# Designs tried in a protein design chat: VH-VL binders against Counting factor-associated protein A (cfaA). Part 44

Target 1, 212 residues: Counting factor-associated protein A (cfaA), of Dictyostelium discoideum (Social amoeba) (q54z64)
Amino acid sequence: QFISIQKYDFSGNCKNSSDSASSFEASSESAAICMQNDLLSGIVTNEGVCLIFNEVPTTFIISTKGDYIVRSIYDINDNNCQGGIIENKAIEIDECFVECADDYHGSTYLFSTETSLNYPSNTFMEISYNGECDGQWKTSFNYLQYYIVNKCNVAHEIETHTFSVGCNSTSSWVSEYAGEVCTVEPTVTTSYPIVDNCGDLDNSNFIDYCNI
Short names: E, the ipSAE of ESMFold2; O, the ipSAE of ESMFold2 at other seeds; V2, 0.75 times the mean of E and O plus 0.25 times the DockQ between their complexes.

## First folded at step 21 (VH-VL; framework fv_libivirumab)

Design R5 (from Q50y with heavy chain S30D W109Y; at its last read DockQ between E and O 0.89; V2 from the best seeds 0.73)
Fold by ESMFold2 at other seeds, last read:
Formats: structure tokens, C-alpha cells, sequence
Structure R5 (fold): chain C 212 residues (1-212), chain A 124 residues (1-124), chain B 112 residues (1-112)
């Protein structure tokens, strides 16, 4: 089975202002909203794969009964997720929730499980896979990160700075905007070549894919 | 406690070789990427190379590519920098620094621990 | 390569007064994941560098809250609200977005 993590435009409200902390669980005092038109990005991963989620080394495992997902958090810079678990968080499947950075900033998530590999169209994707570095990433897939193309995002910790992602078969780009919405000309656009990197040891391969 | 101890520095003539070592302790070495950063006398910091936690990726600054080789021996918790065809411009204090590599794209974590450095002097 | 340019290159500050150091990058350090890959380091006299700020504005463990980082586009700022004698040294910004990783030239902070 695969774990699907979808990130949406921030909605709802963070918990008590004086005691606020980051959380994956939605509060009963406010309801988060996960509308598909608000989808910004996501991750699809196999269980137990070491990946970076919100800049923290993380593994995700589906509970024995399939009722929830366990997020295990590791020490910063632990690229192998073998240094011991700092914290476990239980995440309810198919329930929209907010993870708060502070009283006014957070991210809205929906976690689900799938029996087959699914991801949206109109995305730029960063893919990790093992085995022979031949571009056939689905056969030895670890995880992927996708970004919806031409969708307006807010930069982390900069509410008045927005950006969008684009791509074609040879490159990807990030377009930045001065305002709170991406409705005017970008102030800068930065382009990147499509990645196709092979690890020396028949593992740790990375490939970009423009799925449009 | 995390420790990074560099060794192998010295005074050598141009064109010769030198091998730097960085002995690591206080953390699980094979979970982390490690870097070499250098600082010429009276100058600023300059990143040299890094190697991913499992050794599957190695990256170098252009001025040392083809002359320097970064490697790791996880059984000895040791990082190496083999420096061939040394030039006077390679004269610097060399630090090893613990920091992560996120993806194949070259993004990295910050360097959370640094060694004390070892001095390499290349002079005629 | 991403060029990092610091200003000023030296700064003399009366104890208890604020200080501000600027860093400009030759291209945006914003990644498509929404994070900005800009770090700040302090190298105290006779010591190796130590991390102060990562991802633009996050203080490293043990760093006093008188240090703060901020940024906009290609411009980034490190602020010290009240300079102490222990703050002397050379401050470096570094981009961590792509290889080769690059540092600014350094800003030497001294007590006036």
C-alpha cells in the first residue's frame, strides 16, 4: 500500500494562541477544509521510507489495523532515519487537519492510503527510486513529491510573497510575485534543468518528471 | 557529544599530494552527509566538497574537481579528502562539517557541527 | 554559481546597541517547496564557524533570541537587537539551495 499526503491552501484556525504548537490533529474548535481545487502539492510514498517532510527526517507507516498513519520523526539531518525516533504522531486517515507553525501560519493536510500508485496530472514531480538507473522509476519507487503546476503558493514565513511552479520536458521553474496572490506579472522566474541523477551503488536514484 | 577531528595537514610543495582525515564520534556517522570547507589565510569560507550519507553522491567545487577526491569509511567513522596536484591557491585551513543533502538536486541541510580544522600550506 | 554579497564588510558597534547585516543573492533562494535556503554562521576569533540561523529565520539551538533573520526575494538580513561582547567575530551568510554551496564575503563585527 501507498501513503498519500496532500497539502492544501491554509484553512481553519490554529489552536489556543498562548499555548499554540505544531500539530497534525485538527481541533474541535475549528474545522479544516480540504477542497481539491485548493490542492497545492503532495507526497506519495511506500511505508517506512526515509524522506524529508516539512524539512524534518520522517517515516510513515500504516497502523496494524489500517486505522491511522504513524509519522515517526528523527533528528535533523538524519538522512537514513536510523538514529532513533524522537517523536511519533498518529494521523487520522481521510481527515482534513491543520499543522500550525504559529497562531497565524500553518499548513492544511489530508492523509490517505491507496492500493495503487496514484498522483495528479498537471504536476512537476521529484521522484526517488532504487535499482538500475534507467528511468523506469515505477518498478523500484521509494517516494515522490509533486507540485501542482500554475497554482499560487505562499512562501514559508513570508505571507506577502507568493510563487507558482511550472515545467516542461527539459526544465522546471519557480515564478515569484510581490503580492498575496499570483495575479500580476512575476517579479522573478528561476529555471532549473530536469534532474536525472544516478547513485553509484544501484540505489538512491532521483528523476524529475513534468506530468502535464 | 559530537566531535569532528581533522588531521593530515602539513607543508607541501606544489604538485604534490596530501590526504586529510576527519575522525567522527558522538553520532551515527553513516546517517549523515559530511562536507569539506576551507578558509585561506585572512579570507572567507569556501565550500570544497561533500559526500552523501551512503556515499552514493559526491559533489565538488569546480576549482578542485579532478584533483580532489572525497570518500568515507563508515567502519572507521572517518571522512577523507585526497588532494592531488596541489597548488598554492589550495593553502587554507580545512574544516569538516556535518550537514545533510535532501535530494539529488543539491539542496542541503545547514552545517550543524564543524571540526577545529587542519592547516594545509602549499609553497615552493 | 549563486553569488552571495554581504554588506557591510565591517561593523563597529557600541555594546547594547543594535546591529544589522545584509546579504544579497544573485538569484532567488526560494525552493518550490516554499522554503528559503539561506543560513547564517558566526566565526568567533580563533574558532571554527557555528550556525546561528537556518532557512532564513530559524534560530539554531542555543542561539539567543536577540539574533533574528529575515528576507525578501534576494535580500536577507541578520539582526542583533543588543550587541554583547561575545558577539564579536565574522558573520557569513550561505546559500544552501544548490551546489556549489557558496558563502558571502563575511562581515567583521567589533565592539566600538
Amino acid sequence: as target 1 above (212 residues)
Amino acid sequence: QVQLVESGGGVVRPGRSLRLSCAASGFTFDNYAINWVRQAPGKGLEWVAYIWYDGSYKYYRDSVKGRFTISRDDSKNTLYLQMNSLRTEDTAVYYCAKGGYYWGSGRTYYFDYWGLGTTVTVSS
Amino acid sequence: DIVMTQSPLSLSVTPGEPASISCRSSQSLLHRNGYTYLDWYLQKPGHSPQLLIYLGSNRASGVPDRFSGSGSGTEYTLKISRVEAEDVGVYYCMQALQTPLTFGQGTKLEIK
Scores: ipSAE 0.705, ipTM 0.846, lowest interface PAE 1.1, mean pLDDT 85
Fold by ESMFold2, fold request of step 22:
Structure R5 (fold): chain C 212 residues (1-212), chain A 124 residues (1-124), chain B 112 residues (1-112)
Amino acid sequence: as target 1 above (212 residues)
Amino acid sequence: QVQLVESGGGVVRPGRSLRLSCAASGFTFDNYAINWVRQAPGKGLEWVAYIWYDGSYKYYRDSVKGRFTISRDDSKNTLYLQMNSLRTEDTAVYYCAKGGYYWGSGRTYYFDYWGLGTTVTVSS
Amino acid sequence: DIVMTQSPLSLSVTPGEPASISCRSSQSLLHRNGYTYLDWYLQKPGHSPQLLIYLGSNRASGVPDRFSGSGSGTEYTLKISRVEAEDVGVYYCMQALQTPLTFGQGTKLEIK
């Protein structure tokens, strides 16, 4: 099975959140809300793959009964996830929740499991795979990160700064805006060539893909 | 306790070679990327080279590309910098620095631990 | 290469007063994942550099809460709310978005 992690526009309330539960808890009458129109980005990964989630090295394993996901957190910059687990968190499958940055800011997530590899269209994708570096990433797939193109995002810990992602067959770009929403012309757009990088040991290959 | 100890510095004439070593302890060496960063006398910091945790990727600043070679020996927990065709502008204290996440050109380079440095002086 | 420019290059501060150091990048340090890849280091006299701030605003382990980082676009700021004698040294910003990694010129902080 694959683990699907979907990130949505922030919703909910971060006051009095529970750090250990991996679930949003507050005195408010409502829970976090994951509306499909609010999807910004996501990850699709195999179990036990070492990846960076929220800027810390992380692995995800589906529980024995398949009713929750264990997130194991490793030391910062541990590129191999072999340095010992710092913390485990249980994450409810198919339940929308908020992971808080501070009392008023966070990210809204939905974790699910999938029997086949699925990812949305209209995305820019960053893909990690092993084996021969030939672009045939699905046979040796580790994980992928996708970003919905032309969606307005708020930069982390910067409320007055928003951005959107775009791509075509040869490049990707990030467009930045001065305000809290992407309703005026970008202040800057930075373009990048499509990545196709090979590790010299037939491991750690990376490829970008504009899926539109 | 994380420890990084550089050695192999010295005084050499232009055009000669030196090999720097960085002995690492207190962490699982082959889980981490390691960098060389240098500082010329009285000047600021300058990144030199980077090697991924498994050696899959190596990167160099342009001024040393083709002259310097970064490598690692995980069985000895040691990082190396082979410096050939040394120039006077290579004169600096050379630090090894632990950290960095690589995706391609790299997205995070948190140098959370630094060695004490070893001094290289290139002069006639 | 991304050029990093610091201001001021030298700063003299009365103990207990605030200090502010600016860093400008020649291009945005915002990645498409929403994080800004800027770090701050302090090199105390006679010592190796030490990490203060990563990803623009996160304090490294053991760094006092009087240190804070902020910024957007191409402008970034390190603030020290109450300067102490132990804060003396040279402060560097570094972009961590892409190779070659590049540092600002450094800002020397001294106590008046």
Scores: ipSAE 0.707, ipTM 0.842, lowest interface PAE 1.1, mean pLDDT 85
ESMFold2, look of step 21: ipSAE 0.699; ipTM 0.838
ESMFold2 (binder alone), look of step 21: mean pLDDT 91; pTM 0.943
ESMFold2 at other seeds, look of step 21: ipSAE 0.646; ipTM 0.817
ESMFold2, fold request of step 22: ipSAE 0.651, 0.694; ipTM 0.823, 0.843
ESMFold2 (binder alone), fold request of step 22: mean pLDDT 91, 91, 90; pTM 0.941, 0.940, 0.936
ESMFold2 at other seeds, fold request of step 22: ipSAE 0.687, 0.676, 0.671; ipTM 0.840, 0.838, 0.832
ESMFold2, last read: ipSAE 0.660, 0.594, 0.619; ipTM 0.827, 0.796, 0.814
ESMFold2 (binder alone), last read: mean pLDDT 91, 91, 91; pTM 0.939, 0.940, 0.940
ESMFold2 at other seeds, last read: ipSAE 0.555, 0.666; ipTM 0.786, 0.829

Design R6 (from Y4 with heavy chain I50Y; at its last look DockQ between E and O 0.66; V2 from the best seeds 0.62)
Fold by ESMFold2 at other seeds, look of step 21:
Structure R6 (fold): chain C 212 residues (1-212), chain A 124 residues (1-124), chain B 112 residues (1-112)
Amino acid sequence: as target 1 above (212 residues)
Amino acid sequence: QVQLVESGGGVVRPGRSLRLSCAASGFTFSNYAINWVRQAPGKGLEWVAYIWYDGSNKYYRDSVKGRFTISRDDSKNTLYLQMNSLRTEDTAVYYCAKGGYYWGSGRTWYFDYWGLGTTVTVSS
Amino acid sequence: DIVMTQSPLSLSVTPGEPASISCRSSQSLLHRNGYTYLDWYLQKPGHSPQLLIYLGSNRASGVPDRFSGSGSGTEYTLKISRVEAEDVGVYYCMQALQTPLTFGQGTKLEIK
């Protein structure tokens, strides 16, 4: 089985909740909604794979009876998730929830399990895999991160700054906008080449994939 | 207590070699990427090289590529920098620094612990 | 390579007064994951650098709340609301978006 993590437009209220962006803790006073049109990005992963979630090394496993997901949190620079678990958190499956950074800022998530590999259309994806560096990732897949193309996101730490992600067969880009809503004209756009056959020069095997 | 202790610095003439070591303790060395960062006298900081936690990836700044080799021995909790064909512009204090990686779209490239440094002087 | 430019290169401050250090990058440090990959370090005289601020605005453990980071796009600021004697040293910004990792030139903060 695969674990699917979907991130949506922030909804709800974080008053009387944790103020840590790295905390995986639902707000007690928020009303969370997870509508498909509000989907921004996500992760699809195998169990037990070490990945970065909310900027901390993390593993996810499905509970023995399959009724919740366990997130294990590791030291900030623990690249292989072997330095000892700092914290375990239980996550309800198929329940939309908010993880709060402070009283008015957070992220909205939905965790689910799936028997086959699924990911949305119109995405830019970064895929981690093991095996030969030949771009054949689906049989050696660890996890993937995807970003919905042309979707307006709010940047962390700066709520008056927004951005969108785009891609084509040769490039991906990030367009930034002033204010809370992405306007027609970005203030800056940064482009990157698509890496489609081997990981970048610094890391393990991964590829970029423009799924449009 | 996280500690990083550099050694192996010295005074050498251009074209010679030195081997720097960084002894690590207080954390599980084999779980982390480790970096070399240098600082020329009276100048700012300059990243030099890093090695991934399992040794699978190494990266060097262009000015040292082909001359410097980073390596690690996890059984001894030790990072190494073999510096060949030294130049006067390599004169610096060399720090080892814990942290930093790029893993798909994940990034945590900030250095939470630094050694005290070891001095390399390359002069005629 | 991403070039990081700090301003001013030196700063003399009366204790108790605010200070502000600017850092400009040659390209945006915002990643598609929504985080801004800009860190600040302090190197006190005779010491190794120490982390102050990571990901643009997050204070490292043990860093007092008089330090704050802000900025977006290509321009970033470190502010000290009330300078204390122990704040003396050289401040560096660093981009952590891509290799090679690059630092600003440093800003030396001195007490008047």
Scores: ipSAE 0.604, ipTM 0.797, lowest interface PAE 1.5, mean pLDDT 83
Fold by ESMFold2, look of step 21:
Structure R6 (fold): chain C 212 residues (1-212), chain A 124 residues (1-124), chain B 112 residues (1-112)
Amino acid sequence: as target 1 above (212 residues)
Amino acid sequence: QVQLVESGGGVVRPGRSLRLSCAASGFTFSNYAINWVRQAPGKGLEWVAYIWYDGSNKYYRDSVKGRFTISRDDSKNTLYLQMNSLRTEDTAVYYCAKGGYYWGSGRTWYFDYWGLGTTVTVSS
Amino acid sequence: DIVMTQSPLSLSVTPGEPASISCRSSQSLLHRNGYTYLDWYLQKPGHSPQLLIYLGSNRASGVPDRFSGSGSGTEYTLKISRVEAEDVGVYYCMQALQTPLTFGQGTKLEIK
């Protein structure tokens, strides 16, 4: 009943995806690998919830037979997903795949469905929920975004920029690194307090949670 | 074709009130957040306020909080800025700008269409 | 508030030559989702601002490819590979990471 979207460390080869690289082209068919040790982040959502995925307004719906997920993409800045759908994509459930940005860059995903709310330990989470602004999110949950703590991620910038996420009971932070791997001292660390941003979007409440 | 047309600017004395309007066309107004951005004479751009597509969330820069009220009427495709207790520092061209929203897990904010602006002058 | 500081504040360029404008933020604009929330705008003389670059490096629709954005950490750059007469105006960077949204002071670009 829930849709789980897991993002893994990039694996595979985008070189043969197209002669004309495009952000909307179909994913490259390659040897994609979704090992649990490579999990970086994820989303758990209810069906039909408007959320931002890959920086564009998006909804996800499980197909009638439950055999694939429909991703509907809306115009940038369409913040309620009520405009015309620009693109629909059918996504295979439980199959690891790569979505390419260019010949050498992409993202590795696994989409699944779950009957109960599950999320990994050692995560920083941003949670959307409805109801009272008291932080009791599980009873009115819309979706959540989680980030595995202390995992090295590649930024959506020039290729040699990486970052990691950390948190404790009062703060979260993003540490940036100049290289392709997070093996050197961070060049910048930016810290944020753990907050409840009640009422920020369509009467939805947003809360940070360090699940460690 | 997307179009934003501001109106309601003028010359007023400090402490008085003024109401700006922004008429929108060429897009489904009720789907988008709309902003006010201002520019004092010979100065740079300054974000003032925004309102979400359904009016449920409003935010103001601190210097106008409590004095300015942003609102929208989706049946008229119109954004409003009620400006009370005006100060000489509020003198500027006021633009309405389409786009952007803020929510905790995602931030996408750029102003893809701007109006031509309406001039507000606050002087004694 | 995130403070945005532009350099230089004015720039005079011979037509056909490159130009580079920098923008520094008081904190990183990289979000934990991996995107950088920095935009660039151009305000031509007597006109409203227009979007050039969003999310650090993406060109807005209709913007020529002689414009490019880049950056890391707290330093961001807008480059124009060959300046043309139509590029005259004031360039602003803006951070879109958190409210209040804030602009740099502007960089006036003129033709020599």
Scores: ipSAE 0.602, ipTM 0.803, lowest interface PAE 1.6, mean pLDDT 83
ESMFold2 (binder alone), look of step 21: mean pLDDT 91; pTM 0.939

